# VH-VL binders against Coenzyme F420 hydrogenase subunit gamma (frhG), part 23

Target 1, 258 residues: Coenzyme F420 hydrogenase subunit gamma (frhG), of Methanosarcina barkeri (p80491)
Amino acid sequence: TNKIKIGHVHMSGCTGCLVSLADNNLGLIKILDDYADLVYCLTLADVRHIPEMDVALVEGSVCLQDHESVEDIKETRKKSKIVVALGSCACYGNITRFSRGGQHNQPQHESYLPIGDLIDVDVYIPGCPPSPELIRNVAVMAYLLLEGNEEQKELAGKYLKPLMDLAKRGTSGCFCDLMYDVINQGLCMGCGTCAASCPVHAITLEFGKPQGERDLCIKCGSCYGACPRSFFNLDVIPEFENINEIIANALKEGESDD
Short names: E, the ipSAE of ESMFold2; O, the ipSAE of OpenDDE; V2, 0.75 times the mean of E and O plus 0.25 times the DockQ between their complexes.

## First folded at step 9 (VH-VL; framework fv_iscalimab)

Design t6 (at its last look DockQ between E and O 0.62; V2 from the best seeds 0.00; counts 0 for: pae E 2.5 > 2, grease 19.7 > 18.9)
Fold by ESMFold2, look of step 9:
Structure t6 (fold): chain C 258 residues (1-258), chain A 120 residues (1-120), chain B 112 residues (1-112)
Amino acid sequence: as target 1 above (258 residues)
Amino acid sequence: QVQLVESGGGVVQPGRSLRLSCAASGFTFSTYGMHWVRQAPGKGLEWVAVISYDGYNKYYADSVKGRFTISRDNSKITLYLQMNSLRTEDTAVYYCAKRGYSYEPWFDYWGQGTLVTVSS
Amino acid sequence: DIVMTQSPLSLTVTPGEPASISCRSSQSLLYSHGYNYLDWYLQKPGQSPQVLISLGSNRASGVPDRFSGSGSGTDFTLKISRVEAEDVGVYYCMQALETPRTFGPGTKVDIR
């Protein structure tokens, strides 16, 4: 089996998304033993030049005043087959929409952008952080998309499509996106996490259903990324009810190749 | 059964203050953001302000920023508009308005309006 | 601010005849899921406004089927297939995509 080249590119983020990836423990070890090489990770290694990568996992938003970060994100796009916005900061800006160049208490002066405002992004993994399982699933599906047989590529394409569609949609995370993607699809659990995460108090619940004032929304993506079902839709859920078994079978078939 | 009833309009001189009230009923007031919209006599509609469901956050039209304050008291089920430094251009019928459920931004219910006349 | 325009600004219609009102916005009102954040209101003489059409084309509850909304992006049309006496009033379009919300100037519809 050929291994794919994966890198972690750290912009303006807290490293929590990388930690979530690492929380796969034995699953991560198997991936690195059998399926992927970690060719770039500034947090863990002293490699300063961005190499060629199959998959770039980009954590954090980009500070426009940091010209080296702007150049690095553009080089990451150039050097990578697949660019993944890992976490809500990379996807939508999240909390960094309230920050401006490290200035204290100036939420009205935005100087940070989600990475999709500067480069084309192929896949979004929303969350703060995304679950270890979701990151693992995307990594396995990316491997199958690049190196799998025709049946495995079709499976990976079906799984990844909602996350690729998020990337095509753009970098604004309005609670109205949550309404379209979750509530309108019948996926809402009534947990209230979206309302609790809204920094501008635009969202509340009535009778277990979210509602809110679009006029007050700052499009920061906090609610969208905090929702455990923001990336799911009816095309994915029925086929992937047993995702752990699907992944285990795919890895066994891949292990038997060659 | 949704009902919105504005009150507090009247005739005032320029530079003075006036406070409008909007009494609400027939819906869960504490879960809705509320809006003020005005209409000068014989003219079109102008959006004025919005307040979040809990009163924490507010947004104003440029024409009234710094002079008007929107507020609410969820225990009294009442929306308020405090209008300071009134100008003749503020002469209008003032409506309170409720938006629809979820992400539905249209105003599904309006009050009957209260007239504010600013004249010397 | 998003500027809204309407044409015509006034319209006199023979009862039973069709009417058409155009609304234009200074930028697209289409959101990524295919919904247009444009609403139509009717203000009958001496009354407060009431919603007719939401999200470009959705008829509000209790609104007769002779009213229809169409268009997308920056260009929208309200059609009344057969104008009745009760349809007299001023018709406003409103965008709800961005704050502040903005209304068109209104189209006054009268019966001949």
Scores: ipSAE 0.515, ipTM 0.813, lowest interface PAE 2.5, mean pLDDT 84
Fold by OpenDDE, look of step 9:
Structure t6 (fold): chain C 258 residues (1-258), chain A 120 residues (1-120), chain B 112 residues (1-112)
Amino acid sequence: as target 1 above (258 residues)
Amino acid sequence: QVQLVESGGGVVQPGRSLRLSCAASGFTFSTYGMHWVRQAPGKGLEWVAVISYDGYNKYYADSVKGRFTISRDNSKITLYLQMNSLRTEDTAVYYCAKRGYSYEPWFDYWGQGTLVTVSS
Amino acid sequence: DIVMTQSPLSLTVTPGEPASISCRSSQSLLYSHGYNYLDWYLQKPGQSPQVLISLGSNRASGVPDRFSGSGSGTDFTLKISRVEAEDVGVYYCMQALETPRTFGPGTKVDIR
């Protein structure tokens, strides 16, 4: 069985996303044993050269003044079949923008960009950090997409479709994304997680539904990443059982959180 | 029914201060960010400021930044605009405005406004 | 800041005739989910502004169907199919894509 090559590319930011991936514990071991080789990860190995990869998990935003980083992200795109923006920093800039005083983006804040502003991104995994399970599942689905049979490829495609579509939307993650993908779709359960996650207090709850202030939204994507229904949408729901089954089977000898 | 009632307007000299109030009713005030919009006599509309539902976050137009302070008291269901270092160009009818439900960016309700006149 | 412009700045219309107002933005108001963050407001004489159209083409509640909004990106149009006496006032477009919100200069509509 062919294992896919996965690399973790760390840009500007913390290492929280990688830690989240690692939090899969036995699940991660199972992935590394049977499905994937981690061929690049500066946090774990001092390998400076970016190799050819099937999947690049890119964490963090890119500082434009760091020429090496700019070159690295471009190199990543060239050497990767699938580029995944891992975490809200990579997807939307997130705290790399917010950390500059909690203000809306200003020209002075344009130094750090989400990776989608510099390269084509195939998949978004929003969150700060994303859930270990989601990262794991995306890795499994990426494997199936690349190495699975036709049925598995189809299923993997369906699973990844929402995240791929998210990547196509661009590098702004505002509350309106939740409106579009969750609330307007009748998927909101009024849990308030989105409001709690908002660093600028732009989201409240009223009548059991989130209320957003566009003028205060810094488009960091935190709310979308934190929402338990952002990925569990109408595109995924019909395949939920199949998806869980295939993931469970793939990880049956490891830790399963299904 | 939603009501917004502005007060506190008047005639002041340049450099003076004035505090406007907007009394709200008919909706859950504490779950809405609120806005101030002004209109100079015979002129168009100008957005002034926004405040989050809990007063934590605020933004201002550049024209008033550093001089005006938006605030609120949710217990009193009242929005405020403290205007310092007033200028003649601040002369306007000041409206408080409410955004629409959910993530609706449009202003669905406006007060009747209060007139502020800054003149020497 | 996004700069909003309108044309014409004034319009005199015979009752029953159609009217059209143009609004332009200095940058696209189209968001990724397909909505344009452009609103139309009417301020009748002696009154506060009231919303007519939101998100480019959504007629607000209570607004007669003779009002319609169209356009996308940077060019928008408000149309009144049959102008009535009650439609007299100043029409403003407003972008809500970015803070600060910015208004067009307004279009004064009068009847003959």
Scores: ipSAE 0.755, ipTM 0.917, lowest interface PAE 0.5, mean pLDDT 91
ESMFold2 (binder alone), look of step 9: mean pLDDT 93; pTM 0.952

## First folded at step 10 (VH-VL; framework fv_iscalimab)

Design u4 (at its last look DockQ between E and O 0.72; V2 from the best seeds 0.00; counts 0 for: pae E 2.02 > 2)
Fold by OpenDDE, look of step 10:
Formats: C-alpha cells, structure tokens, sequence
Structure u4 (fold): chain C 258 residues (1-258), chain A 120 residues (1-120), chain B 112 residues (1-112)
C-alpha cells in the first residue's frame, strides 16, 4: 500500500494543463497526501534529473530542434510505467501544428510533434486544457490500477479503456473522430464548439450537426479536445455510480485507501 | 434536387486566362466545401482544388498551384475557378463536385462539366 | 501523393456475366476507426462521374445490388455480379484518405 510516484513533464506548451490539474484544489492535496508523490515537476522545483515514476503526466508537444526535449521525452518513457499525454498538444500537437519558427526567443524552433510520434503513450487526456475533474479521475484510476485490489483494478481498467484506446489510434486528431465517437453515437448536441475551435475552417454546422471537410483537416485535435461530449465513456455507464463512489471515497478527508 | 452547372469554358491560347463558374442549387451551399475535378480528353480524372465553406481555406493540386485560384461567392451560390497562365495540358472538361453530407468525403454530385481547350 | 492503380485497364464482358476490377493504393487507406477511404465511381459514356461505392463497401443510394465493393488497406475490388448494358463506362477508384485526392487510371468496361 505505497503511494505511487507521479511526475509532471512539461514539453513545449503553455502549462495550462498543469494549471487545470492544480484547479482540483483540496482534491489534489488529498491525492498527494494519501495516494501519490509528485516526484518531478519543473514548474514547482528545479529538479533536472527525471526520476523513476509510476505515472508520467506529459503536457505539450516536442520541438524537434530542441535536442534536450527530444532526449527528455525518451527518458520519460524509459523511467515511467505509465505515460499519459496530458492535453491536446501532447496528444495531437494541437496549436503547435501551426508552428513555423521565428518565435522569440528561439526562432529556429520550428517543428513540433505530439509525444506519441516519439514514444509509446499509454493514455490520452485530450483537451485544451482538460477538465480538472478528468485529470483527477485519471490519476485516481491510475492509482487503483497500480495499487488497488483486483476489483478496483478491473474497474480502473474499464474506466481508462477509452482513453487508452485513443492513445492507440495515434497522434492524428481527425474531425472524423468526432463523427465516430460523438455524432454516430447520438451524443452530439449541436453546440458548435467543434466548428468554432477549428483553426482551418474545416468544420461548420448544418441542421444542428457538424459538417466537415476532410481535405482541409490538419488533424490537430482541436475539435475533439473542445467537444464537451468527446470524453463520454459509454463502456462504464453501468458502473457509473460505483466509479463515482470510489472517486468520492478517495477524495474524502481523513481517510486513507492505502 | 441538387444541381451543379459549370460555365465559362472555351478555346483559348496558351498563356491566356479563363474563369470558370459553377452555379449550385438544391442544397445549403454555404455549409459545404467545394471541389474542382478535371478530365483531359480521353484521359482519367484529376483532382484540382478544394475550398472551405466560407472561402477561408484552399488547397490545390501541384499541377495548378500558382496558376489557378479557387473562390466562391456564397451570396450568389457560385463556385469559381480562375485559371491563369493556361497550358496545353490544362485542356480538359472541368467539373465542380460536392462532397457528401456531414463528414462524407465522396463526391455525391457532379456538374455536367465545361470544356476548356488550350491550343495555339 | 498516394498513387492509385487499377487492373485491368479494359474489360469486355458478356451480358449477364460477372466482372471484377481491382484497385490498389500505394499506402493504406484504412483509418483507425475502421473505415477505408476508398470510393468507386462510374462514368458512363457522355456523362459525368457518379459514385457507386463509398468507404470501400458501402453502396451509394440508388446503386443496384449487383454492385459490391470489398477490400481493406491497400487492395480493393469492385464486383458486378451480372453485367448489364447500362453498366458500360469507365470505372474509377479514388482515395479520400488525404489531400490531394487521387484517382486510379480507370477501367473501361464494355459489352461483347
């Protein structure tokens, strides 16, 4: 019943994902007190050596012209049991797909790739940023997967399965994923968020449903990350109450599940 | 009933310009990206260009990059292809094509085409 | 660019007999969610192309049951179970996996 080791690895990005994680407030404190040790986080501590980790939360994409970043992401994979792409930049490249160089203070940094193009990724958490709740829940489920009893491990596996499947799909965030995961599942509510988020105007709405141009899609994952229904886990609907109870219990003050 | 009607074709000399039009009807034109596809006489089909629903984004085949410009006027429900610096190899029937509903990438409707002949 | 090939380039069929056309792509057209971005078109003499099959195996609206598409990845086949006179024309496969879209060279189908 040991606390798991979690590291936050910041690649090229705005650190918005870490902020979202931090927005869990007391919930995060509870996790750090009872379930996890944050062993690596450059935002919080100047520790340059990447330690052994149970879970690596990696935000941002990788600049190919930054040798240190390329080595760090590879080291992260070597040192981690579970690698989580945290946010759409890490998952699909997102806005970093538009980079052309010339930015201060490193104008030569012109090429960015999602981390999955360089290393094997176990779990995707799309979003820009992902919701605090989703990040927290994934952390709890990761703990249960590693340290839980057999029943808890099974449940955690079910919960994480859709996000693990996303990682298996690759680093191309096609709007067709929305079609498959949301529209074809009857989950689309016609809010237009996907269209609004598309940087290349490949998506619009007609009759309350998205219209997409595959030929214009740059596979950045912005639309998928922005969609409020893209993270709906159909596989765990029968376990919804149980999952919520487990998460709630894990977050209760004064109690330890270890 | 969806209809696409191309016009503007004709005989021109190399180096000249020509503007094609495609008048659309029977669907919400302003929510669809549109394509041009051409076919040289006795040859196969060649994709030429695509334009987003609002005209913001465009892509071209390498064979026409820098010479052709795809555009649209949603108020007139018309697609255009401005062809500059025409070459003999540009001789073809030019079709405007519409993609399917939602995210369907196939061309569900084609115009009848307009013939462009580039000859000395 | 994805290169598309077809075989045969021409086919003469006796009415009522089956026909088969092969299409190959230089790279996989299969997306992670299971769809193949391969379409079949027919261009009848003097007409514009018309879609027959989408996603490799889906018949378009109004397309007779005698037409069927199969295959996955890089190898695809269009089959006509019983060729009719109205089926005369040139058949094209097209990949819609990435831009630019590319067509096969076409297969001319005629009747004996």
Amino acid sequence: as target 1 above (258 residues)
Amino acid sequence: QVQLVESGGGVVQPGRSLRLSCAASGFTFSTYGMHWVRQAPGKGLEWVAVISYDGYNKYYADSVKGRFTISRDNSKITLYLQMNSLRTEDTAVYYCAKRGYSYEPWFDYWGQGTLVTVSS
Amino acid sequence: DIVMTQSPLSLTVTPGEPASISCRSSQSLLYSHGNNYLDWYLQKPGQSPQVLISYGSNRASGVPDRFSGSGSGTDFTLKISRVEAEDVGVYYCMQAYETPRTFGPGTKVDIR
Scores: ipSAE 0.694, ipTM 0.899, lowest interface PAE 0.6, mean pLDDT 91
Fold by ESMFold2, look of step 10:
Structure u4 (fold): chain C 258 residues (1-258), chain A 120 residues (1-120), chain B 112 residues (1-112)
Amino acid sequence: as target 1 above (258 residues)
Amino acid sequence: QVQLVESGGGVVQPGRSLRLSCAASGFTFSTYGMHWVRQAPGKGLEWVAVISYDGYNKYYADSVKGRFTISRDNSKITLYLQMNSLRTEDTAVYYCAKRGYSYEPWFDYWGQGTLVTVSS
Amino acid sequence: DIVMTQSPLSLTVTPGEPASISCRSSQSLLYSHGNNYLDWYLQKPGQSPQVLISYGSNRASGVPDRFSGSGSGTDFTLKISRVEAEDVGVYYCMQAYETPRTFGPGTKVDIR
């Protein structure tokens, strides 16, 4: 049994995605005992150069004026088998697209870019932050994809496919994508979180349904990442519950020894 | 059912100002972004500006940026276009327009238009 | 800005005959989920524009089925299977892919 090499690469982020990973408590310890070596993490480990990695978990957007960050993200792609955009800042830019002080809300003067604008990204984990369970599951499935038998690799591929498909779609999180993926699929709860999270006031509710002004959208992904249903849909929920159960049982069996 | 009625057009000299109004009815005005589109006499259509449902965010065509201000008063159910530093090339019929339900981008309703003539 | 062109700029049609109007954009209007952000409008004499076709091919409410839209990406066509007298006016395509919205130059349709 061989462990995979995982690193956490911190770009322009708040470290909240790393904290969410850590909120797996003893589950994280079990992963590091049995499945993965944390070979890079400036917050948690004293390793100062980007090593070879099987999986890079990249948090945050890239500041173009920080040449070290630009080189580090390119080095991360070069040194890694799988690159994961961890959190909405890495996936879509999130609120960092709004951080410039210009009065134009079109993305014409970016100081901060999602990592996919600079390198090829294999997997997105959207959210601000993503849930601890989703991050844990992706790490375990990455292990199975790299080290598992044929059946386990097939399972990992099915689990990761929706997140890989998000990465193929691009780095724009338009409100219209939320409408297509969530509201038009009948998944909307009417909670209004998308409207509350929109930094450009492009979204409001009318009679429990979102209304959006696409012309004003800056494609920052804030609404998409804030909606808990934007990257999982009802078509895969039974399979996701089964996969979650398998993972939880595997971690529970280790806990009986601990 | 949905109705948009522009007013405030007229003849003005270059460099002067004019404010257009668009009275809306038949839909929930306060949840829709609103647009202005203009058409010079005998010419095609040119998009001018958009404003968010609450008035906080706005975007302008380059031809009018810095001179025109789009605004709205949701309590009066009225859209406005303040046109400053008018030029002869601003001569046009000005329409207000409503985009479609939800996020649908096409203009499903237009007003009748109000003529602005800028001449010496 | 996305430049929109139309051809022909003018046409005269005998009532009952078909008509076809072409629209081309300087960049693809095809977006995620397969939507083409191209709309067609008719401006009848003395009236404001009215939407005919959305998303390249979807007929707007109340628009007769003799109107149809087709095309994808950069090339779009509006067809009228049998032109009637009430179809006289100027037909515009408009892209809604990005801000600012831009219109084609228009195609004037007259009846002979």
Scores: ipSAE 0.553, ipTM 0.829, lowest interface PAE 2.0, mean pLDDT 84
ESMFold2 (binder alone), look of step 10: mean pLDDT 92; pTM 0.940

## First folded at step 11 (VH-VL; framework fv_iscalimab)

Design w3 (at its last look DockQ between E and O 0.74; V2 from the best seeds 0.65)
Fold by ESMFold2, look of step 11:
Structure w3 (fold): chain C 258 residues (1-258), chain A 120 residues (1-120), chain B 112 residues (1-112)
Amino acid sequence: as target 1 above (258 residues)
Amino acid sequence: QVQLVESGGGVVQPGRSLRLSCAASGFTFSTYGMHWVRQAPGKGLEWVAIISYDGSNKYYADSVKGRFTISRDNSKITLYLQMNSLRTEDTAVYYCAKRGYSFEPWFDYWGQGTLVTVSS
Amino acid sequence: DIVMTQSPLSLTVTPGEPASISCRSSQSLLYSHGYNYLDWYLQKPGQSPQVLISYGSNRASGVPDRFSGSGSGTDFTLKISRVEAEDVGVYYCMQAYETPRTFGPGTKVDIR
């Protein structure tokens, strides 16, 4: 059996990202039955016990005043092949950027930081929470990247590349990224989700088209993570038009990978 | 045809107040954040303040923070700058400005300016 | 705050000859995707500023092709290939990378 070791590392988060993962129902069961061992999750009492992991799913931001959490996130990087920032709190800080009355996500601030300010992160899964489907797809692609044949590894690499590129971009989630990744790529549908999610009212719509004030942005990432079109552009979309079928064929499990 | 027209400038003594207005037309005013920029006579440009499209969020240059208040009335399509506790250093031509379409940051249209002179 | 500097502060050019203006920022203005948050403005005598160049190199609508911008990060250049009488005025660079927005001190361009 060629299972990978996964863990869920909970920092300062609401557990909603883990619940979203659980909403995959049969897909999650199949992954845990055949493809992954859950070697770390949820319960830590008095001692740091972070095992070796192939994939660490890290939810939440890091409280700088919690020395144990700071050490745990560093240990997680050390013990893991792939570190995934699960959710906008881990990726960009999201609502935790307001933990001290709207304080900035800056290294000198005594507050919560996205995990990428403290460790190198390989993959972002943005959202509050990310959709169950996105989390499932990343988990499957991580498995294929580690244990798949050459064709499957190539597919996994193509799928993960936009999310890995987000991690390379850093921990600031500027809404101007919607202009570069969505609007200029012809992917915007005019739904207004970005405007509704902006806590500082930097974004609104004009005739179904976003308008925004970068000057007022606090870089929290809420709009980018909430946009349904933000992380896959026209250059990559055709490769994944049949994503459910592609995953089913790769795993020979069409009913559970939807 | 985008147009921005400032008014309300004049000569005042230090410590007094003035309220500037900027009448806007030719674009959907209620979807744009608006800025004030000033220029002292014979000197360069200095950014003063921004207000969000709905007036809920504002940011000020340190030189005017606590003394100036930016506001807007979207029903009257007008931007305002309330300038209190005026100083000689506030003597300038005051421009209102709008940014470009969508998220474009440059100021694509400026008003003609209104002169504020603060002297004793 | 990002400090913007320009050189030269004044420039006299023979009509029809080129002009070059340098702008430097205290911090990089380069954003991901290759965009530089630097804009160039011209203020003609007695007029309001008008945008010439956006994102360091993109010519604004209606701006003659004799104007060009180049540079990245902290160092930017505005060039006028053949200066004409209507190009007289003060040229400002402005960063839009962070709030507060800041302008360079200006470069006065005049013809001989």
Scores: ipSAE 0.602, ipTM 0.861, lowest interface PAE 1.6, mean pLDDT 84
Fold by OpenDDE, look of step 11:
Structure w3 (fold): chain C 258 residues (1-258), chain A 120 residues (1-120), chain B 112 residues (1-112)
Amino acid sequence: as target 1 above (258 residues)
Amino acid sequence: QVQLVESGGGVVQPGRSLRLSCAASGFTFSTYGMHWVRQAPGKGLEWVAIISYDGSNKYYADSVKGRFTISRDNSKITLYLQMNSLRTEDTAVYYCAKRGYSFEPWFDYWGQGTLVTVSS
Amino acid sequence: DIVMTQSPLSLTVTPGEPASISCRSSQSLLYSHGYNYLDWYLQKPGQSPQVLISYGSNRASGVPDRFSGSGSGTDFTLKISRVEAEDVGVYYCMQAYETPRTFGPGTKVDIR
């Protein structure tokens, strides 16, 4: 019935997260038609004024030498009900933590921080990029959290809780998070995706289970974002069918909330 | 049964080089990062280096950076430590150590060590 | 680098009496999910080190229940409820929170 206001805020990054969001295709169209108005997107329009938003999807890290970026992220927090760190750069800094300047356009830009180091973040979506499905689902759940009925709000809350908890843990993504939230919870399927996603080869598989090197982990959170069970926990698993049904219904073609 | 056997220790003069080996058995060597830890005579333990399971990633203690090289041959199930430009302060028993299962950071197995003596 | 300290550096205990060793780190070893990356090792005379306690309080396999670890953040304690002759050696704490790993200076435990 009521559309929420969503903004995409691009900080320092490759824009790969936005591309992933766009890869939702019909899902994205459905969201824009029925659930959300895109009120801000720097990649689509050269509008620098950050409006009030229900949900801010922030991708990239913040360059500390770019005063405008620092102000923008602060403004984003002030103007948004829910701030979502979209992607591992926004969540944990990821590869941007290793940036040392020297860029052609702005050689003085040399320091980058995840957005959580500058503002309060409500939801993390780790990944490089996050899966289109996860981004879509989070958007739908955010809508339901804000505009859904009581039952929908409850389910949305349950779905988002692991990602919210992840945001509360800070701006360092460790394989240990995967150990804690997935492996130790008996949720690991032994698919090896985490190992494959590790940029520094800190994760291997043995006997069908992931093994990691604490000393080699660069805290990028890629493994967590890549894990198909990373946002699952013992609280969410019982609601899995309900959650999937809600998502499926939300994405049905031809339905209008009006 | 997990076994780690160090070899290659001996007496060398300062500035010389020495290569240590650690022969591993009893576990899937190729899936574990491996560590070197050393202990000077009558002193405490000092972490030296780590190598990833495939050898693609390495870290060193500052005290040995630029002089020591950790490597491995998974086909031979052997860990190596190439020590160059040896100093008297490098005199120690050198242990190879294995981390615990999964993400367990502690060293669950140690070799018996090999003594390296650097003296004029 | 994280600096590890231990106290006391030496301890002489009568068999059957309890012993306590303190370990401190220059920064917190507690990760956000609640694990402390602090290990305790025992090196018996003429032997290689062996792990006693992991994650600050997790007793390693085969370690007698008279050994216990406690603490969180920057302060940790290893306790031996009843010291036995076989417990003689040097005890080391080690942080595994970040690279490089660093050890405490060790605590020598002897029996009277």
Scores: ipSAE 0.635, ipTM 0.862, lowest interface PAE 0.7, mean pLDDT 90
ESMFold2 (binder alone), look of step 11: mean pLDDT 92; pTM 0.927

